# Designs tried in a protein design chat: VHH binders against EKC/KEOPS complex subunit cgi121 (cgi121). Part 158

Target 1, 174 residues: EKC/KEOPS complex subunit cgi121 (cgi121), of Schizosaccharomyces pombe (q9p7j3)
Amino acid sequence: MILPLFPETQVHVFVYENVSNCAAIHEQLISQNPIYDYAFLDAATILYKKQVYSAIIRALEDRRDEQMKTKTIHSEVILSLSPKTEISSAFRQFSMTKKSKNIVVVKIDSKLTEEEEFERLDKLVEGNRVEFSDEELQKLIDFKVLKKNYKLDPSTLENPLASILSSIALRGYS

## First folded at step 16 (VHH)

Design m92 (from qm1 with A50L; framework vhh_6qgx_2)
Fold by ESMFold2-Fast, scan of step 16:
Structure m92 (fold): chain B 174 residues (1-174), chain A 123 residues (1-123)
Amino acid sequence: as target 1 above (174 residues)
Amino acid sequence: QVQLVESGGGLVQAGGSLRLSCAASGFTFSDHAMAWFRRAPGKEREFVALITYTGSYTFYTDSVKGRFTISRDHAKNTVSLQMNSLRPEDTAVYYCAATYAWDYHTERAYEYWGQGTRVTVSA
């Protein structure tokens, strides 16, 4: 995918369900193995494609403006999903854990084609790849997690999109 | 009531050794990477060493590699820094810090911080 405001930035998003090796992937992430330079998100935290794209756009804006808070663009995507600018909390709320079962994987600045990234990720992730679509994401979301992460009240849960996007867009250092 | 409490600082001659300890309470120690940072007089805080939450990986700044060793004890909720072959340039206040993130080299990624323990290395 090509974003209009970032036409030179190639973005790939992958969704995997029933992943059996999240603990092994997590070990590679904490060891800072560069092969695993992706944003690995728990699908329990993602309801819409627009939620992921909004976080990607915010991360790219912060990189463009030399205002990144994290070391890598992929860590900045994880941070950008959070309504706060606290890095440790954002990872706790949105990143894949050892016990995750369904994940969303984001790659920015790929040096590979989408097909080559699929082939590489299919070797790293032991699970079933599904379409990156609102329909598939809505099968994997945990509404208790979503409510907690975005501080949604019960009236907002029926139509949370605007609230989530506002939380992502309006976060920042003040 | 999150606390990181450092101990073990003091005065030592160049070439000597010290062991710093940090006792953690009030959070899930086993889920957090633990790091040591230091701030020399008139300088900014800098990264020294980190141990991952599993204890399987350690990272060090180049100036301390081979001289310092970081370790952790999950039963005691402690992280330690063994400092050997100390140099006057190691003189600093040493801080214990904790993070859930694997963005280890940015100070901003650390959620919890100790108050620091002073290390003075004389020539």
Scores: ipSAE 0.714, ipTM 0.860, lowest interface PAE 0.9, mean pLDDT 90

Design m93 (from qm1 with A35G; framework vhh_6qgx_2)
Fold by ESMFold2-Fast, scan of step 16:
Structure m93 (fold): chain B 174 residues (1-174), chain A 123 residues (1-123)
Amino acid sequence: as target 1 above (174 residues)
Amino acid sequence: QVQLVESGGGLVQAGGSLRLSCAASGFTFSDHAMGWFRRAPGKEREFVAAITYTGSYTFYTDSVKGRFTISRDHAKNTVSLQMNSLRPEDTAVYYCAATYAWDYHTERAYEYWGQGTRVTVSA
């Protein structure tokens, strides 16, 4: 995918359902294995494609402006999904866990095509690939998790897109 | 309320040893990585060591590799730092910290912090 503000940056987003090896993947993430340098998100936290794109754009803006708070661009994507600028909390809210079943995987700065990255990830992830689309994401979301992560009230929960995007774009704006 | 309480600091001669301990309460210890940071007089806080929530992987700053060992005890909700072959340049206040993230070297990644324990190594 091509982002208008970052046309030179290669971005790929993958969705896997019914993943059976999340505990093994999580072990690789906590050991900081460089083969697993992706943002591994719990699909229970992602409702829209725009939610993921907004976090990627924010992370790339922070890298461009030399204002990253985390060590890697992929960790910065995880942070950027959160309405608060707390790294630990963002990982707790959005990263995959050993008990996750469905995941969203983001790769930035890949020199590989989308197909080549899928072949690479298919060797790491034991699950079923599905399309990165709002339709597929809406089958995997947990609305209780979404409500808690973005502090949504009943009035915003029925149409949360604008609130979510505002939370991602305007972090730290009082 | 979350609390991290360090103990075991003190005055020691160069070449000596100290064991620091950190008792954790008020959060799920078993889900958090634990780290040690230090601040020397006139310096900024720096990373010393970290241990994953499983205890399976440890990370150290180069200057302490082979001399310091980090460990954890899930039954007691404690993390420890065994410091051997201490040098005057190890003089600092040592802080225990906890994070859910696997960004272990980044001070900002740690959510919970102790108030520190002082270590003085005399020449």
Scores: ipSAE 0.828, ipTM 0.914, lowest interface PAE 0.5, mean pLDDT 91

Design m94 (from qm1 with A98T; framework vhh_6qgx_2)
Fold by ESMFold2-Fast, scan of step 16:
Structure m94 (fold): chain B 174 residues (1-174), chain A 123 residues (1-123)
Amino acid sequence: as target 1 above (174 residues)
Amino acid sequence: QVQLVESGGGLVQAGGSLRLSCAASGFTFSDHAMAWFRRAPGKEREFVAAITYTGSYTFYTDSVKGRFTISRDHAKNTVSLQMNSLRPEDTAVYYCATTYAWDYHTERAYEYWGQGTRVTVSA
């Protein structure tokens, strides 16, 4: 996908359900294996495509402005999903875990086409790829996790999009 | 509540050894990475070493590779730094820190910090 504010930046987002090797992937992430240089998110935390794109845009803005808080653009995406500027907490809230079953994978600055990334990721991820769409994401979300991560009350939880996007855009401000 | 308590600092001559220990409590030790940072007089805090929550992978700053060894003991909730072949430039306050993230070299990635233990390396 091409982002209007970042037309030179290649962005790919993939969704996998029923992943059986999350523990193996997590081991590669903590070892900082460069083959796994992606943002691996727990799909239980993602409700909308706009949620992911807002975090990507925020991360790219911070990179452009030389204000990244993390070492890699993919870590910055994970941080940008959180309403706080707490790196450790953001990883706890949004990153995939050994027990994850459904994941969202973000690649920024790929030298590969979307199809080539699919081929590469299909070798790393033992699961079923589904469309990156609001419909598919809404089948994988855990509303208890979403409520906790964004501190949503019952009235906001009925229509959470604006609150989530505001939290991402204003991360750490008041 | 969360506590990280360092011990083992002191005065040692160049070429000597020290073992630093950090006792952790108040969080799930088994799912957090542990690290050591140091701050020399008049300098900024810098990364020294980190160990993954599994204990399977370690990371070191270039200046201490081959001389320092980080290890952890899950049963005791401790992380240790064995410092061998100490040099005057290793003189610093050493801090124990913990993070859930795998961004080990980034000071800001660490959620909790100890108060530090002083290491002085002389003649």
Scores: ipSAE 0.825, ipTM 0.911, lowest interface PAE 0.5, mean pLDDT 91

Design m95 (from qm1 with A98K; framework vhh_6qgx_2)
Fold by ESMFold2-Fast, scan of step 16:
Structure m95 (fold): chain B 174 residues (1-174), chain A 123 residues (1-123)
Amino acid sequence: as target 1 above (174 residues)
Amino acid sequence: QVQLVESGGGLVQAGGSLRLSCAASGFTFSDHAMAWFRRAPGKEREFVAAITYTGSYTFYTDSVKGRFTISRDHAKNTVSLQMNSLRPEDTAVYYCAKTYAWDYHTERAYEYWGQGTRVTVSA
């Protein structure tokens, strides 16, 4: 995929449902195994493609402007999903856990083709790959989690997209 | 309320040893990585050591590798720092901190800093 503000940056987003090895993946993430250098998100927290892309764009803007708060671009994506600039809270809110069942995986600056990334990632993740689309994401979302993470009231929850995107763009102020 | 309470600091001579302890309460200890940071007189706070929530992996700043050992006890909700071969440059207030993130060297990744325990190493 090509981002208008970052046309030379390679971005791949993968969605897996019914993942059986989240505990094993989480162990690799906490050990900082470089093979797992991706942003591993809990799909229960992601409602729209635009939500993920907004976080990616914000992370890339922060890297461009030398304003990153974390050590890797993938950690910066996780932070950028949060309405606050608190790293620990962002990971608690959005990153996959050992109990996750469905995940969204983001790769930035891949040196591999999309097909090669699919092949590599399919060896790491024991689950069913599905299309990165709003339709598939809406099957995996947990609205209770979404409401809590973005502090949505009942009226905002009926049409949450604008509120979510605003929260990502205005981190620390929403 | 989340609390971290450090203890074990004191005055020791160069080459000596000291064991710091941090008692954690008010959160699920077994789900958080724990770390020690220190602040020397006239300096900024710096990373010393971290341990994953499982206790299986540890991380150290270069100046303490081989001399300090971080460990944790999930049954007692404590994290400890065994400091051997102490040097005058290790003189600092030592702080305990927790994080849910796996960005261990980043001070900003940590929540709920303790009050600290003072370590003074004489020449």
Scores: ipSAE 0.766, ipTM 0.883, lowest interface PAE 0.6, mean pLDDT 90

Design m96 (from qm1 with A98R; framework vhh_6qgx_2)
Fold by ESMFold2-Fast, scan of step 16:
Structure m96 (fold): chain B 174 residues (1-174), chain A 123 residues (1-123)
Amino acid sequence: as target 1 above (174 residues)
Amino acid sequence: QVQLVESGGGLVQAGGSLRLSCAASGFTFSDHAMAWFRRAPGKEREFVAAITYTGSYTFYTDSVKGRFTISRDHAKNTVSLQMNSLRPEDTAVYYCARTYAWDYHTERAYEYWGQGTRVTVSA
């Protein structure tokens, strides 16, 4: 996918359900294995495609402006999902864990086509790939996790999109 | 609540050895990566070494590779830094720090810090 504000930046987003090897993937992430240079998110934290795109755009803006707070663009995506600017907390809130079952994987600056990334990720992830769509994400979300991560009250939980996007865009200021 | 307490600092001659320890309390130690950072007089805090929550992987800044060894003891909730072949340039206050993130070299990624222990290496 091509983003209007970043037309030269290659972005791919993949969704996997029923992943059986999350513990093995997590081990590769903590060891900083370059093969796993992706943002591996717990699907329990993601409700909308726009939520992921907003975090990607914020991370790319921070890179453009030389204001990244993390070492890699993929870590910056994880941070950008959080309404706070605390790196450790953002990873605790949004990154996959050893016990995750469904994941969202983001790749930025791929030198590979989307199909080539499919082939590569299918070798790393033991699960069923599903469409990156609001419909599929809504099957995997945990609303209790979403509510805690974005501090949603009952009045906003029924229609949380604007609140989530505002939290991502205004982190540190609201 | 969360507390990190360093010990083992002191004065040592160049070529000598020193072992730093950090006692952790108030959180689940086995869920967090631990690191050592140092601050030399007139300088910013810099990364020295980190160890993953499992203890299976370690990371070092180039200037200490082969001389320093980071380790952890889950039973005692401690992280240690064995410092060999010390040089005057290793003179600094050494800090223990905790993170959940795997962005080990980034100071901002650490949410809790110890008070530091002073290491002085004479020429």
Scores: ipSAE 0.794, ipTM 0.901, lowest interface PAE 0.6, mean pLDDT 90

Design m97 (from qm1 with T99S; framework vhh_6qgx_2)
Fold by ESMFold2-Fast, scan of step 16:
Structure m97 (fold): chain B 174 residues (1-174), chain A 123 residues (1-123)
Amino acid sequence: as target 1 above (174 residues)
Amino acid sequence: QVQLVESGGGLVQAGGSLRLSCAASGFTFSDHAMAWFRRAPGKEREFVAAITYTGSYTFYTDSVKGRFTISRDHAKNTVSLQMNSLRPEDTAVYYCAASYAWDYHTERAYEYWGQGTRVTVSA
């Protein structure tokens, strides 16, 4: 995919359901294995495609402006999903865990085509690939997790998109 | 109530050894990476060593590789730093830190911090 504000940046987003090897993937992430240089997110935390795109755009803006707070662009995506600029808390809130069942995987600056990344990830992830769409994400979301992460009240819960996007864009301010 | 309590600092002559310990409480120790950072007089805080929550992987800054060893004890909720062949350049206040993230070299990635323990290495 091509983002209008970052046309030279190659971005791919993948969704996997019923993943059986999350513990093995997590071990590779904590060891900083360069083969696993992706943002591995728990799908329980993602409701909309725009939520992921907004975090990617924020991370790319911070990189452009030399204001990244983390070591890698993929870690910056994880941080950018959080309404607060606290790295440890953002990973606790949004990153996949050993117990995750469904995941969203983001790759930025790939030197591979989307199909080549699919082939590579399909070898690392033991699960069923599904379309990156609002419909598929809606099947995987945990609304208790979403409400807690974005501090949503009952009045915003019925249509949370604007609140979530505002939180990502304004993170660290209020 | 989160606490990280360092111990083991002191005055030692160049070539000597010290073992620093950090006792953790108030959070799930088994889910957090643990690290040591140091601040030398007149300098900012810098990364020294980190260990994954599993204990399976360790990371070191180049100047301490082969001399320092980080380890953790899950039963006692402690992380330790064995410092051998100490140099005057190792003089600093040493801080224990904890993070849920796997961004080990980044000071900002650490959520919980101890108050520090002072290490002085004389020539």
Scores: ipSAE 0.836, ipTM 0.921, lowest interface PAE 0.5, mean pLDDT 91

Design m98 (from qm1 with T99V; framework vhh_6qgx_2)
Fold by ESMFold2-Fast, scan of step 16:
Structure m98 (fold): chain B 174 residues (1-174), chain A 123 residues (1-123)
Amino acid sequence: as target 1 above (174 residues)
Amino acid sequence: QVQLVESGGGLVQAGGSLRLSCAASGFTFSDHAMAWFRRAPGKEREFVAAITYTGSYTFYTDSVKGRFTISRDHAKNTVSLQMNSLRPEDTAVYYCAAVYAWDYHTERAYEYWGQGTRVTVSA
């Protein structure tokens, strides 16, 4: 995908449901296997496409401005989803775990086409690919997790989009 | 309530060995990667070694590879650093730290820190 603010940056986002090998994937992530250089997110934490894109844009802005807090752009995406700039908390809140069932996978600066990344990821992830759409994401979200991660009150939880995007955009101020 | 307590520092001659230990309490040790960082007099803190929460993978800065060994004991909630063939350049305060991420080399990623233990290596 092409982002208007970053037209030269290749971005791909994939969604997998009913993933059976999250423990194996997590082992590869903690070993820093370069084949797994993606942002692996727990789909229980993602409600909207705009939530993911806002985090990607923030991470790319921080890279452009030489203000990254993490070693890789993919770790910066995970951090950028969090309302606060605390790396361990962001990973605890948003990254996949060995017990995850559904995942969102982000690739930035891919040398491959979207189709080639699909082929590669399908060999790494034992699950069912679904469309990256608000409709599919809303089937996988855990509202209790979302509420805790963004500190949403009951009134905000009825329509949380603006609050989530504000939290991502105002990270470091609030 | 969160505590990381280092021990085992001291004075040693070049070529000698020391074993540092870090006792962890107040957080879930078994889901955190553990690391050692050091700060030499007049220098910034630098990464030394890390071990994954599973204990299956270890990472070292180039200057200590082959000389230092990091290990962890899940039953005792401890992480250790065995330092062999010590050099005067290894003189520093050594800090134990815990992280819930796989950015092991990034000091900012570490959420819990010990107070440090001093290692002095004489010529």
Scores: ipSAE 0.784, ipTM 0.898, lowest interface PAE 0.7, mean pLDDT 91

Design m99 (from qm1 with T99I; framework vhh_6qgx_2)
Fold by ESMFold2-Fast, scan of step 16:
Structure m99 (fold): chain B 174 residues (1-174), chain A 123 residues (1-123)
Amino acid sequence: as target 1 above (174 residues)
Amino acid sequence: QVQLVESGGGLVQAGGSLRLSCAASGFTFSDHAMAWFRRAPGKEREFVAAITYTGSYTFYTDSVKGRFTISRDHAKNTVSLQMNSLRPEDTAVYYCAAIYAWDYHTERAYEYWGQGTRVTVSA
């Protein structure tokens, strides 16, 4: 996909359900294996496509403005999902864990086509790929996790999109 | 209450060895990577070494590779730094730090810090 504000930046987002090898993937992430240079998110934390795109856009803006707080664009995506500018907290809130079952994977600046990235990721992830759509994400979300991560009250939880996007856009500003 | 308590610093002659230890409490030690940073007089704090929460992978700054070894003991909630072939430029206050992320070289990613232990290496 091409983002209007960053037309030269290639972005791919993949969703996998029923992943059986999250512990093995996590081991590769903590070892900083360059083959796994993606943002691996727990799908329990993602409700909307716009949530992921907003975090990507914020990360790309911070990179453009030389304001990144992390060393990689993919870590910056994870940080950008959080309402706070605290790197360890953001990873605790949004990154996949050994116990994750469903994941969202983001690749920025790929030199491969979307099809080639699919082939590469399908070899790394032991799960079922599903469409990156609001419908599929809503089957994987954990509303207790979402509520905690974005500090949502019952009134905002019924229609949380605006609150989530505002939290991402205003992260670390006040 | 979160605490990281360093020990083992002191004065040593060039070519000597020291072992630093850090005792962790008040957080889930087994979920965190641990690292050592140092600050020389008049200098900014710099990364020295890190170890993953599993203990399976270690990372070092170039100037200490082959001389320093980081290790951890999950039963005792400790992380250690064995420092061999010490040089005068290793003189610094050494800090223990904890991170819940994989961005080991980024100082601001560390959420818990010790107060430091002083290491002085004489010529």
Scores: ipSAE 0.797, ipTM 0.905, lowest interface PAE 0.7, mean pLDDT 91

Design pi1 (from ph5 with S30Q; framework vhh_7n9e_1)
Fold by ESMFold2-Fast, scan of step 16:
Structure pi1 (fold): chain B 174 residues (1-174), chain A 123 residues (1-123)
Amino acid sequence: as target 1 above (174 residues)
Amino acid sequence: DVQLVESGGGLVQAGGSLRLSCAASGFTFQAYAMYWGRQAPGKGREWVSGITWRGRSTLYASSVKGRFTISRDNAKNTLYLQMNNLKPEDTALYYCAAGIFPFSTDESDYEYWGQGTQVTVSS
């Protein structure tokens, strides 16, 4: 995706379903293995492409302005998905866990093409690739998790896009 | 009900300045990206400028870069466009728009639109 505000920033987003090695991936993330320098999200928490891109844009603004709260741009994307400013809470809410089954993977500042990143990730992730589309994300979402993470009530749960994107926009402001 | 109401248009001579305002109501203004567009007589719509939630990022069309400045006051739910060094080619209906996505130059991503304020620049 080309972002008009950040036209030189390479952004790739990948979706995997039925991942069998989430525990192994999680261990590599805790050990900070540089091969795993991606944002690994639990697909149970992601409903829209615009949700992911909104977090990316906020993270890129914070990096540009030297206001990142985390050590990497990928960690900042995870933080930026959360309506709360506390880092540990954001990771508990949105990061892949050992028990995750479907994941969304974000790569920022890739020096590789999308095809080359797929080749690399297919060696790390034991699952089935699906298209990064609203249609595919809606098959993987857990609405109970989404409701809890964004404090959605029954009226907003029927059409949650604006509520989710508002939460990302307003993190740290009332 | 959502409303976007533009004001500040008028007749001005080439080289002059105008400041447009867009007053927003009925939605959480500070959560939306805001935009200015224009439509000249006999031409299609042209995207002019955009600004993110808190005003930290802005972008301008090449035709206005260096002459126009977009800004916002989230406490007043108001968007502004300061137009300097106006040219006859800037004559158009100027309208504001709002989008919940943080920044897009694709008009299909905008949820709300104003009706516009006319700017006429004489030679």
Scores: ipSAE 0.829, ipTM 0.915, lowest interface PAE 0.7, mean pLDDT 92

Design pi10 (from ph5 with S104V; framework vhh_7n9e_1)
Fold by ESMFold2-Fast, scan of step 16:
Structure pi10 (fold): chain B 174 residues (1-174), chain A 123 residues (1-123)
Amino acid sequence: as target 1 above (174 residues)
Amino acid sequence: DVQLVESGGGLVQAGGSLRLSCAASGFTFSAYAMYWGRQAPGKGREWVSGITWRGRSTLYASSVKGRFTISRDNAKNTLYLQMNNLKPEDTALYYCAAGIFPFVTDESDYEYWGQGTQVTVSS
């Protein structure tokens, strides 16, 4: 994906369903294994491509301006999905857990092509890769989790896009 | 009710400057990317510039880069366009627009847009 605001930044997003080895991946993330330097998100929390891209733009602005709150660009993407500035809360709300079934994986500044990243991730993730599209994300979302994370009311649940993106945009500036 | 109201247009000589303002109301201004577009007589709409939520990132059409500066004041719910070294080809109706996602250059992706303010640059 080319982001007009950051045209030199390489961004890859992958979606996996029916992942059987989330516990093993989680252990590698806890041990900070550099092979797993990606943002591993629970797909239950992601409804739109624009949700992920808004968080990426927010994180890239923070990195450029030397205002990152976390240690890596990938952890900053996870933080940037949250409507709040609390790092630990953001990770609990959006990160893959050992019990996750479907995941969204973000890679920024890859030195590899998209095809080479596919090859690497297919060896790390035991699941079925699907298209990064609103249609596929709609199949994996948990609306109760989404509602809780973004504090959506019944009036916004029918078309939550603006509310979700507003929450990402307003983090720390409300 | 959502409103975007542009002001600051007028007649100016080539090489001159104008500052346009866009006053926003009826939506959470700071949650939206903001844009300036223009339409010259007998021509289609042209994207001019865009700015992200807090003004930390900006983008410009090649035709205006280096001459125009977009900025915003979220406390005042106002978007600005500082236009310097104006050329006769800058003559157009200038309108502001709001989009929930940064960044879009296609007008069909705007959620809100204003009626415009006329800028006329004489040679």
Scores: ipSAE 0.728, ipTM 0.860, lowest interface PAE 1.1, mean pLDDT 90

Design pi11 (from ph5 with T105H; framework vhh_7n9e_1)
Fold by ESMFold2-Fast, scan of step 16:
Structure pi11 (fold): chain B 174 residues (1-174), chain A 123 residues (1-123)
Amino acid sequence: as target 1 above (174 residues)
Amino acid sequence: DVQLVESGGGLVQAGGSLRLSCAASGFTFSAYAMYWGRQAPGKGREWVSGITWRGRSTLYASSVKGRFTISRDNAKNTLYLQMNNLKPEDTALYYCAAGIFPFSHDESDYEYWGQGTQVTVSS
């Protein structure tokens, strides 16, 4: 996807279902293996494409303005999904865990094409790739997790898009 | 019960300046990307400028870049467009719009629209 505000920034987003090696991936992330330089999100927390892109745009603004709170752009994307400023809370809420089954993977600033990144990720992730679409994300979401992460009211759950994107926009606003 | 109300339009001579305001109410202004668009008589809508949540990112149509400045004041729930070095070709109805997704040129991503304020630039 080309972002109008960041037209020279390469952005790729991949979705995998039925991932069997999340524990192995998690171990590589904890050991800071540079091969795994992506944002690995639990798909149970992502309902919309716009949710992911809103977090990416906020992270890119923070990087451009030298206001990142984390050490990598991919960590900043994870933080930017959270309605709270606490880094550890954001990672607990949105990051892939060893128990995850479905994941969303974000790559910023790749020098590879989307197809080349997919081939590389297919070697790291033992699961089935599905389209990055609202329809596919809705099959993988856990509404109890979503409600808890964004503090959604029952009435808002029927159309939570504005509430979710508001939470991303308002993080750290006084 | 959402409103976007534009003001500041009027008649001005070529080379002059105007400052437009868009007063927002009924939604959480600081959570929305804001936009200015315009429509000249007998023409379709033209995207003019946009601004993200806190004003940290802005983008302009090539036709107005360097002459117009978009800004916002979230404490006042107000969007602004400073228009300098106006040309007869800038004559149009100027309207503001709000989109929860930052940032889009696709008008289908805009939830709220103002009615517009007329700007007429004489030669």
Scores: ipSAE 0.821, ipTM 0.908, lowest interface PAE 0.8, mean pLDDT 92

